# VHH binders against o75319: the designs that were tried, part 94

Target 1, 181 residues: o75319
Amino acid sequence: GNHIPERWKDYLPVGQRMPGTRFIAFKVPLQKSFEKKLAPEECFSPLDLFNKIREQNEELGLIIDLTYTQRYYKPEDLPETVPYLKIFTVGHQVPDDETIFKFKHAVNGFLKENKDNDKLIGVHCTHGLNRTGYLICRYLIDVEGVRPDDAIELFNRCRGHCLERQNYIEDLQNGPIRKNW
Short names: E, the ipSAE of ESMFold2; O, the ipSAE of OpenDDE; V2, 0.75 times the mean of E and O plus 0.25 times the DockQ between their complexes.

## First folded at step 7 (VHH)

Design i4 (framework vhh_4orz_3; at its last look DockQ between E and O 0.84; V2 from the best seeds 0.00; counts 0 for: pae E 4.6 > 2)
Fold by ESMFold2, look of step 8:
Structure i4 (fold): chain B 181 residues (1-181), chain A 120 residues (1-120)
Amino acid sequence: as target 1 above (181 residues)
Amino acid sequence: EVQLVESGGGLVQAGGSLRLFCAASGFTFSDYAMAWLRQAPGKRREWVALITSGGYTDYADSVKDRFTISRDNAKNTVSLQMNSLKPEDTAIYFCARYADEDLGYPFDYWGQGTQVTVSS
């Protein structure tokens, strides 16, 4: 049933706000039904997520869930005041242009509506690393004009773990700039 | 024990149609995305179609607009309607469970497969 994703315990639950951006990345929170396979200190629930964000003196204004499943938690486990968006993103392959467009559209919409506050966009996939890092970096490169290596370094440092999938890194470094639609 | 059992394969002429079925058991079916994979002689398995528990679908370019994946969460079944079949679609077709993993191979269970042969 509620098996823990492989290596999920090895990743820091929540990263740090990426300076100069509105992004924070984290691994997928797990609803309480997963906790029978976790030591108490390994637990990372939706409530734990918001407590950790608050401890950083930050506030989430949007959560973008990149997973291809709904088994980890339900949107109802999140505070009703925080918008939630699911963008199904197939793992192990570079996200297609439609997925990238959906992500850019969501981020641009958030920035427009939240220009007068400092709330963060929380982004996660299963581990908060490969798919999450790719889409954040793709946004920074394509929309903000950040150099690929600078985007990757910023993400790695703030997440606390390096992007691992070679095909994602190669696409960010050497792939084409993507149109926004 | 996770089990996936495919059926509905067979021999069909080019331009024809087949519908494949997959019966799933041993897990909470509605929690998982499901896929059809195929393996042609001498080639590695490749994914063909994917469907989330919520009904979002995605397809390999080679089958786009010819194949339709669907699921029935009440019966724990996945189906693949295959239209306008080509000889290049000849393969063993596998129903697979998507693990939602990007640290390794994304499908963690598949069945024995069902043969689809498209004659010219």
Scores: ipSAE 0.201, ipTM 0.578, lowest interface PAE 4.6, mean pLDDT 89
Fold by OpenDDE, look of step 8:
Structure i4 (fold): chain B 181 residues (1-181), chain A 120 residues (1-120)
Amino acid sequence: as target 1 above (181 residues)
Amino acid sequence: EVQLVESGGGLVQAGGSLRLFCAASGFTFSDYAMAWLRQAPGKRREWVALITSGGYTDYADSVKDRFTISRDNAKNTVSLQMNSLKPEDTAIYFCARYADEDLGYPFDYWGQGTQVTVSS
């Protein structure tokens, strides 16, 4: 169960906070069992995630996991002080309205409960790029009124990698606004 | 070595039912989501149903409310109950391991498949 995802090593472990937002994107951290297949410098565990966030002088307040699998890490690998939310998001397809709504609801709930701090919403899929980028951008576009190209550019710049899937980009640029409630 | 072996296919009349079965081996079954795929002649392989290790299920719109995917982690098996079958459900059905790839094809292993034929 410790197969390294394809091209996982090619992506930066953690992006930067998106200015003007509480979002930070990262690739999936891998539990200890994966370390046998990685060089030391390639390792990225749940612990490493938190260390890297701290190095940026930031603090995670919520982790949203968009993967379907449970093989990468367990919620128990995370500090108890940081809530973990699983939103099953199918890869390669534009998330459906229900998934989008779940994501928006989670983000809005977090922001409502965390008005008194500056903790971040950490979002990841496998590579922390396509699914992650789509949902973050979808939120910025639909909820914050950001221009689609600006949202995409902001995400790409902060993640250090660009959204790759054309269907996601096309939906963000030209697709309909999704329901916020 | 990862192995997936499908069974249960056959010929059935429209409106009938079939239950497909898949036996998995060679990996920690409970760590992976499993899926059923199907491929009709001259068509692309399509996703039919998905079940996570924890039992969360998802379905293609074309089979929703007719098909039910289930799994037994103790026995390393995944099943697909197909009800109200239609001629358009005719295809080779594959049991597949969901690898959750963000890039490329999200299924990394599948069996040889089992033929399902629904006659009108």
Scores: ipSAE 0.289, ipTM 0.653, lowest interface PAE 1.4, mean pLDDT 93
Fold by ESMFold2-Fast, scan of step 7:
Structure i4 (fold): chain B 181 residues (1-181), chain A 120 residues (1-120)
Amino acid sequence: as target 1 above (181 residues)
Amino acid sequence: EVQLVESGGGLVQAGGSLRLFCAASGFTFSDYAMAWLRQAPGKRREWVALITSGGYTDYADSVKDRFTISRDNAKNTVSLQMNSLKPEDTAIYFCARYADEDLGYPFDYWGQGTQVTVSS
């Protein structure tokens, strides 16, 4: 259906690249069928996503979609040249170890294959905030050794919105490091 | 108007099996992930199984390897096969539509529930 996610309009479509990383976060793009329920300035289609990334003088090399649905847009709506990865991630709960492992593996694989360019890893959930921010920060903490508060501050600043789920923040600050394969 | 109607609950002995059904109407069923939640007396409502439109599934640790969620998009139906039932599985079981968001309520519609009682 064409139901706009609650509070989706409250968030900036695309954040900025997180300095020192290859990450950029955004809210879920909505395919053309949703535009009937949106003012022109509210539209954020898959094409709009790529236009906004280009406007920042950046280029996407991978999209990681963390939503638990395929109703918002289809992979076929994306340029054929940009890899798309779906990691079904349940909202409200802290992502499980399997989900964290899949995310880390995808990021590490991209970085190995793209060491000779500066292309970005685009990450989104529905709002590009809680699941997105958690997994990006978890990667920075566990793999890159960033202090939790620094990772959260960097994400919040670059996304333009703060992580809102207290259980996610608590796990990032005080939870165990997930040592994956 | 969105409607979810559960059936299949009942009384069963520990170690037994039950199959729950949910009939959905009033929305494009194939656009939404669906869930089964349960609520035992004096406890909070918790989700036990989730299924995406395409059939990807997730389970709470307490029911992994015992419960199986499935769906029929042509019939707008979600089912929960419950095996190796334990007294701790006694609860009212609810079918719910998953909102896929982190900010408000995770489930935006659910049914009236069906009672499952597991005796020892």
Scores: ipSAE 0.679, ipTM 0.850, lowest interface PAE 1.5, mean pLDDT 92
ESMFold2 (binder alone), look of step 8: mean pLDDT 85; pTM 0.858

Design i5 (framework vhh_4orz_3)
Fold by ESMFold2-Fast, scan of step 7:
Structure i5 (fold): chain B 181 residues (1-181), chain A 120 residues (1-120)
Amino acid sequence: as target 1 above (181 residues)
Amino acid sequence: EVQLVESGGGLVQAGGSLRLFCAASGFTFSDYAMAWLRQAPGKRREWVALITSGGYTDYADSVKDRFTISRDNAKNTVSLQMNSLKPEDTAIYFCARYSDDDLGYPFDYWGQGTQVTVSS
């Protein structure tokens, strides 16, 4: 199905780079088959994603897809030069330690291999908000030692939308630090 | 019209096995992840197993290593093999389509459910 995700149109396609980090968050791109259900100004294809990133004078070096589906776009819809990583995450629940570890490992590996450039790690779930914001903030808190409220504030400001899931916010503020490596 | 129809429920003794089936129609089945949820007497509905269109699976801790979810995209079916059943597994089991939506409810269509009763 070509059904648009609920409230997908309500959210900005791409946030801004999070200053002091290599992260940029966005909502899921929708392949061309979805465009018959969208006005021209609502379209956000994989091509549109790369155009919007370029308009910010940024360049993607990795895409991490946190959705539990591949119906919205295929890895083949992305430029072959940009690595794509799928980490299946279930919405509404805080990601488990294994998922958190996979995310941290991918980020650390990218940073190690890209220390001589300024390319970004693009992270998305369906809306680029709850699962995306949680894993980015969890990384900043656990690996970079950022205070939870500062990480959340930075994500909210740069994404242009606030994290909405209270269980995710609660875990970030009061949950244990995950020492997965 | 989206329809999900469950079958295979019944009465079984503790330690036994059951296989549940769900027949889906009215949408492109291979585009969606599918789920099995259950509702025990006096409890809220909870998911127990999920499967992506490509066959990646997730399970709730309570059923891990005992239940196996599978699908047949050519036949538009999803099934749940339940082994080593416990009285605590007694519930109405629902087939659901997973929307992958963080803002609304994560499941957008459900079947009527099939009753599973496990005697002690």
Scores: ipSAE 0.615, ipTM 0.826, lowest interface PAE 1.7, mean pLDDT 92

Design i6 (framework vhh_4orz_3)
Fold by ESMFold2-Fast, scan of step 7:
Structure i6 (fold): chain B 181 residues (1-181), chain A 120 residues (1-120)
Amino acid sequence: as target 1 above (181 residues)
Amino acid sequence: EVQLVESGGGLVQAGGSLRLFCAASGFTFSDYAMAWLRQAPGKRREWVALITSGGYTDYADSVKDRFTISRDNAKNTVSLQMNSLKPEDTAIYFCARYSDEDYGYPFDYWGQGTQVTVSS
């Protein structure tokens, strides 16, 4: 499967670190077999991801992959020093409480283990926008007590693209706090 | 040319069981998650079961613990075992390829469907 995701080229590869947090969001990296379908400036491999983060003077300590596929890149394509966590999420629907709990547990564990460094938690889905933005904002709201609109604004600004799915935005703004950790 | 062909639909009494099959061709089957969707007359098409290439599964709440999705990557098939069927499960069932898209519709190909009718 060498078909690139629809609209993948429309999104910035990597956002900015979200100030006051350890999060950075990006779109799914594509392994080198996809490069035949991409111009040089459109390429975004796992290696390109790490180069772009380094160019921002940042360092990844964990990647959380929210896609429902393993065809875009393999964990083995990542540096051995960076842990990789797969949390399967279905696009278009708000993640269930179990999925939200898994995400929160992974983030809390990383922060506890990385108290003495400034390494980032990289989070991505296919476009690094809807599922990614939802789970990051849900964490900020539920765990860190950030106001929903502030969390959404911070994510949108740092990702360089606004959350697009109204059901995700609605759940963040008006949905219940998930206290399941 | 992507093709998905469903079979196994039919008439069954409430509380009964039915197994649906989908034969896929025209793409690298093991690279894609697969789904079963259904559509009752006058209602929107909804997904009921999903399976990743490696076998991780998800189900809609309405069918959880009653339906089981499985796949055989060597034979390019995906199956849906339906147990404890209810009249509200009556629908046309479609096999679909999951594109993992966050824009538009997340399923990019599906078959013509197979009718499942559950009588009370």
Scores: ipSAE 0.508, ipTM 0.776, lowest interface PAE 2.0, mean pLDDT 91

Design i7 (framework vhh_4orz_3)
Fold by ESMFold2-Fast, scan of step 7:
Structure i7 (fold): chain B 181 residues (1-181), chain A 120 residues (1-120)
Amino acid sequence: as target 1 above (181 residues)
Amino acid sequence: EVQLVESGGGLVQAGGSLRLFCAASGFTFSDYAMAWLRQAPGKRREWVALITSGGYTDYADSVKDRFTISRDNAKNTVSLQMNSLKPEDTAIYFCARYSDEDFGYPFDYWGQGTQVTVSS
C-alpha cells in the first residue's frame, strides 16, 4: 500500500520562504519505502526536505503536518532538534474554527519562543497547496492584517503554484475573520 | 486488490441503535484513515465519521454525539455505532478508505454499502 498521491509529482517539493514571515511551504515528504516507485530526481524524503531548506540558507524550527494520515513518513524520520506538530485536517473542506485556532496558537507560540532567531515554520499537507495555503493565508489575514489578495499572491509566488480550491479562495477573500476560538 | 465489505444495516425505529461493521482487505489497513459515508435518496454522498490509524476521530455535525466510529487494526475492521437514530439518518452507508487527496474525490475505495432505514 505505498502508492504515491495523485499529482504529487506535479508539484515543486519545497517553496521559498514567504518574505516578511517565518513560513515556508512544501509537499509531504515520502519515506524511503516510496522510493522504489520514484525516479531518483522525483525523490523527496524527510532528509531531502532538510537538504533543500539548507540550500536556501534557511533552517526549520517547527514542522506543522496538516495531513489526515501518517503513511507518508513518521515523526521519527525527522531530526530530534525540530519539533513536529500534527494538526489533522480533512481535505476539500475549509478547516473549521477549532482547526484554525490550533494553527494560530502553534504559530504564535513558536514566534514567542523563537524571537531571538530566524528559524522557519514549515507547513505541509499532501501537496503543500490547498490546506497549507489556506491556513498560512488565514493566519496572515487574521493575525497580521494582510489584505486577502496580497496574502494569496504572496503564497502562490513563494510556493510556485497557485491555490486551486475555489471554496478556500472564496473563504479567504470574503469569509469572516476568525478572531475568537 | 482492495476490498471493503459492510454489514450490520437494517430497519430500526426512531430512537433506536444499530452497529455497522466493515472488513477491509488488500492493503496495509493501519496506514490509512477510514471513513463511513452515507447517501440518502436524491442527495449527494457525504462523510459522517472519520478515524485515523491512531484513533483520532471527526464527525459531521449532523451525527455528532450520536455516532461513534472505532477500528481494530489487528483485525482490519472499522465499526460505526449509531445511537438515537432519526428518520433523517435513512441512507445507504458505505465504508471508505480515506486517501488524503486534494484532487478528485478524497476517498479512493468504498464498499457496496449497507442499507439503514429508520422508521418513525
Scores: ipSAE 0.641, ipTM 0.832, lowest interface PAE 1.6, mean pLDDT 92

Design i8 (framework vhh_4orz_3)
Fold by ESMFold2-Fast, scan of step 7:
Structure i8 (fold): chain B 181 residues (1-181), chain A 120 residues (1-120)
Amino acid sequence: as target 1 above (181 residues)
Amino acid sequence: EVQLVESGGGLVQAGGSLRLFCAASGFTFSDYAMAWLRQAPGKRREWVALITSGGYTDYADSVKDRFTISRDNAKNTVSLQMNSLKPEDTAIYFCARYSDEDSGYPFDYWGQGTQVTVSS
């Protein structure tokens, strides 16, 4: 299963830390078996991810994987010091309340356990854009009280790509706050 | 060549059950999430159920608690157990491979479909 996700090469591998938060977004890393279909400059393995984070003078404390597949890389390809959490999230549709709940609880748990450090929560889906941007923005809006347009603008600037799915943007701007989850 | 072949459709009375099967070939089945979608007369195709390679499942609200998706990675088969069938479940049911990509369609390969008709 060495199929490169459609448009994966169109996106920057890693965004920048979102100022005032612990979030950093990136596209899915691809394990070594995918390298035969990539030029050297296109490679973005789990190792490449950690190298790029270090180049920004940042450190990951948690990876949240939102993909609905396990074929891109294995948790074992990550350093043992970095916890990995899988939240299977269906693309194209706005994440359901259960998924939003799981994401919020993971973030809140990390922040409580990491008050004494500046480690980041790395979040990715396949492109690190729509599912990733939605859940990060939903967290900022619902939990931190950030205005929707400000959350979206911050994510777009730091990711280096704008949220593409109109249904995601519409829900963030005009949808209800998910207080129960 | 990717092939998905559905079977198990038929006519059933409201409150009855049917089990659909999909035989997959031409790709590494265990690497992909699989889906069931349906298309009722005069309506657009809608997804019904999804299953990851490891067995995590998601369902559309309309079928939750009535339908169960499962897979057998050794046999390259995905199945849909449909219980408590309603006339509104009448549709052609399609097996699909889930691409997990944000461009194009979320499903990149489809079977030809199998007809399910639920009489009142």
Scores: ipSAE 0.377, ipTM 0.707, lowest interface PAE 2.6, mean pLDDT 91

Design i9 (framework vhh_4orz_3)
Fold by ESMFold2-Fast, scan of step 7:
Structure i9 (fold): chain B 181 residues (1-181), chain A 120 residues (1-120)
Amino acid sequence: as target 1 above (181 residues)
Amino acid sequence: EVQLVESGGGLVQAGGSLRLFCAASGFTFSDYAMAWLRQAPGKRREWVALITSGGYTDYADSVKDRFTISRDNAKNTVSLQMNSLKPEDTAIYFCARYSDEDMGYPFDYWGQGTQVTVSS
C-alpha cells in the first residue's frame, strides 16, 4: 500500500560512504505510488537514490534490501545495470547466524568481483538504521577486525543517525564473533 | 477498517495437530507480511511464524519443523498448520499484520486470538 512507514520522514535519505569501506546506507526508497502522500522535498524514489549517490561522486554496484516487505519498490524500479539482492530480515530482533552469513557472503562476493573499481554496496532496511547498521557493523567487526565501538561510531557518523535498538548495540559490543563461514 | 479474524483453535492431545486460519480485510493484503504470535498465561506475546507476501517464511526455534505458515493472497487468508503439538504450545494464538518497522511496535494490527490447549 501507499502507507508511509512510521518515522520514515525523520531520517536523512542517504548517508555518506563509510571511509575505508565500500558501504553506503540509506532509508528505503518509495516508488511513485507513495508520492501523493509526500511533499516534493520529501520524495525519495529509486531514481532519487541514484541521483543523490551521483551527487556525492559515488556509484552503486549492488543494493542489498533488508526489508521484510516488497511494498515499497520493486527491483524493476532500479537500473538494470545494478544488481539487487533481497535478504529478508525481521525487525526488532538481532539477525540470526544464517542471515548474517548470507549478508557476509554477498559482501565478500561483491568485493571479489569488484576489485578493479570503487563501486559501493548500498544497504537499506526501512529506515536504513537498525538492521542496516547492525549487519554493516557485524561485517566490519567479524570480517575486517574493526573494534565494535569504532564500527558503530563510523556507521553513526556516516549515516547521520545513531543506531537506536539497544539489543543490536549490545550484540555488536558483547556478542560472539561469527567467524565460521 | 483493518480487521483480522482467527479461527481453528481448540483442545488437542499432545502429539496431535491443529490448523489455524486468519481472514484479513480492510487493506491490500498482498502488500504486507503476516505473522502468527502466541501468548501463554503469565507470559509476553512472542512471534512464532512470519510470511512475506511472496511466501518467504521464518519460524521461532521452538516451532521449527513442527509448524508451517502459509497464505492465500487471492482469498486474503493466512494459515498456521501445527503438528506434533506439545503442552508448552498452549497459548492464545494471534494473527497480526507486520509493519516492518524497527521502532515502536512491529505489528500494527492484531486479531482477537484463538485459544489452543494441548493436554498431556
Scores: ipSAE 0.578, ipTM 0.808, lowest interface PAE 1.8, mean pLDDT 91

Design j1 (framework vhh_6fv0_2)
Fold by ESMFold2-Fast, scan of step 7:
Structure j1 (fold): chain B 181 residues (1-181), chain A 121 residues (1-121)
Amino acid sequence: as target 1 above (181 residues)
Amino acid sequence: QVQLQESGGGLVQPGGSLRLSCAASGFTFSSYEMYWVRQAPEKGLEWVSTISSSGSTIYYKDSVKGRFTVSRDNAKNTLYLQMNSLKPEDAAQYYCATDYGLPDEYSMDVRGQGTQVTVSS
């Protein structure tokens, strides 16, 4: 359908860059067809995303879309200069090892290709919170050796909303390191 | 009322094939994106496949590419998953889902009962 996702309006559109990383998190942009259901100040199209990133004096170099639907926006709605990667993930569940590996590989590839610039990796699911926060924190813990509580605090502060799903938090704090990257 | 009913699961030996079906009712099936997801015992749900409302755009989980084929028949309100070269790691309860049955949406949960796939020799 063309329904606005439940609770989508409750979240800030875009967080801040996570200091010491190339990550920025945001909620899913909604294509123009959704705007008839939104007040002007509630709109967050792909165009609005790039405007908000520029307002922070940042530039996107990659978008990773963690939703498993195609209904919210099309890759064609994004500037041709910004690569788009779809990693299909189911909400409410801790992502499987294959998904975690795919995310880590994409991030590592981007960082290697973009050593000479400061472009950001934009990551989103529907709300830009649970799946998004999990995968970013999992990367920081497993690849960069960040303490779990520090990774979670950094994400929460920069996103402007705390990770909500206890199973995600539990896995980050006490789960095994995924050495599949 | 939206209803989804999966069928076609069973016990198969490694390398075997199964064809799953999902019968949909209570909504305009041809207007909705459909999904296959699975859950193995003591594990979380895993996304398997997404198919657009027209059937023209399809995505698969990397580990099932080349082995699984999703299709839909909008005239019959039915979604299919053809599973070939089945592996032990494919053993799971398989569910079809639509926008209202997405675990990451806070809409009504109309995910079906699922169909069990067991892979053993």
Scores: ipSAE 0.370, ipTM 0.696, lowest interface PAE 3.0, mean pLDDT 88

Design j10 (framework vhh_6fv0_2)
Fold by ESMFold2-Fast, scan of step 7:
Structure j10 (fold): chain B 181 residues (1-181), chain A 121 residues (1-121)
Amino acid sequence: as target 1 above (181 residues)
Amino acid sequence: QVQLQESGGGLVQPGGSLRLSCAASGFTFSSYEMYWVRQAPEKGLEWVSTISSSGSTIYYKDSVKGRFTVSRDNAKNTLYLQMNSLKPEDAAQYYCATEYGYPDEYSMDVRGQGTQVTVSS
């Protein structure tokens, strides 16, 4: 299936780096086969992703792909120099504790291995919003001790879109801290 | 109409095995990626496995690797999940899914009615 994800065009391709962190969020890049259904200004391929990051004077050191499908693009569509991690998550539902642990472990490992540079962790789901925002905010709250409302505001501002799913927001604000070390 | 019909669930003891089936109709099954997802009581949906349209590329949730095997028979429009060494944490309603229909941020659309897996004591 070359079907464009629903509402994908409604979202900005790439947000801005979240200040004080190594995170940048974006919507899923779409490989060349999808471009037949897109106007030139709507295209957002893996190449377009890297061009937009470079235009912000930033550099990706890791991509974390939170989609459960391989149809949008393949790791081979990315520069060989940028590590790619797939964490399969179902949308609509708050990610489970195993998924949260996997995300935290990947982020912690990246930060330890990249302490001598300023490369970013790029995180995306389909829209780069709900699953993406949840896991980034969950990391900031649980690991960095950021207040939930501050984490959410920072993500929303930098992504350019507000988290939409109330169950995700409620879990971030009132749910338990996931201790998984 | 796109239809997915799961079967094969039941009650098993820890360490037991079950084989789930998903009968698909109303679309060209052999052209679509298929998924198994599950939902345990008081938990959200969890992705379990993905299998490519040809069956050549398969992914599993870390906690089920080595215990579960997904497969498909494109001639019969059927998806399977062989579950071995079942643990209490595997107890859930199991659904097969494909790309049709959720009007949300992801393309996983059609879940059947599901089939319940219970692991007792």
Scores: ipSAE 0.133, ipTM 0.538, lowest interface PAE 5.4, mean pLDDT 87

Design j11 (framework vhh_6fv0_2)
Fold by ESMFold2-Fast, scan of step 7:
Structure j11 (fold): chain B 181 residues (1-181), chain A 121 residues (1-121)
Amino acid sequence: as target 1 above (181 residues)
Amino acid sequence: QVQLQESGGGLVQPGGSLRLSCAASGFTFSSYEMYWVRQAPEKGLEWVSTISSSGSTIYYKDSVKGRFTVSRDNAKNTLYLQMNSLKPEDAAQYYCATEYGFPDEYSMDVRGQGTQVTVSS
């Protein structure tokens, strides 16, 4: 189906690069079939995503799609030069360890293969906020040793919206570190 | 009104099988993707599978691949989950969901009561 996700219009399409990292967060792009339900200024297609990234003088090297559906856009809608990774996640609850480890593995692999450039890892769920913010912050805390409150504040500032799910925030602040491997 | 009703759960021994059903009503079932999601006390809410509206494309959580099979009968508005070689880690409350449903953020809590799967001897 072609219905616009609940509250999708409430969020900025793309945040800013998180300084000191390779991450940039955005809401899910919607393929052309959704545009009949949107005003021109509300449209955010895969093409629009890449235009907005370029306008910031940045370049995407990987997209990690955290949605559990393929209805919003297809990998074929993305440039062939940009790798796409699907990690199926649901909202509401903190992502499970399997999901967290898959995310960490993908990020570590990208950074190892892209040490000679400054390309970004683009991460999105439906709104580019809760699941996206959780996994990025979890990576920064567990792998990079960033203090939880610092990771959360950095994400909130760069995304332009604050993490909204209290259970995600609490897990980041007080939960156990998920060791990779 | 959209309604989803899960059934078929129960107690099974490790290595056993169960077949879950989800009866859907109140929407054009054949036009929507459907999902299986589970919640165990210690693991929280987990995505299990996604099936396309036609039933031709199916994705599975890595830990259930080869053991679980999802199918749908659009004429009967019913979604199925065949679970084989059940492990203790599969014990959970199982829910079906649709594009309007609870597994997405801010979506309406359009889900049934679920069906409980227990794996023990």
Scores: ipSAE 0.515, ipTM 0.764, lowest interface PAE 2.4, mean pLDDT 89

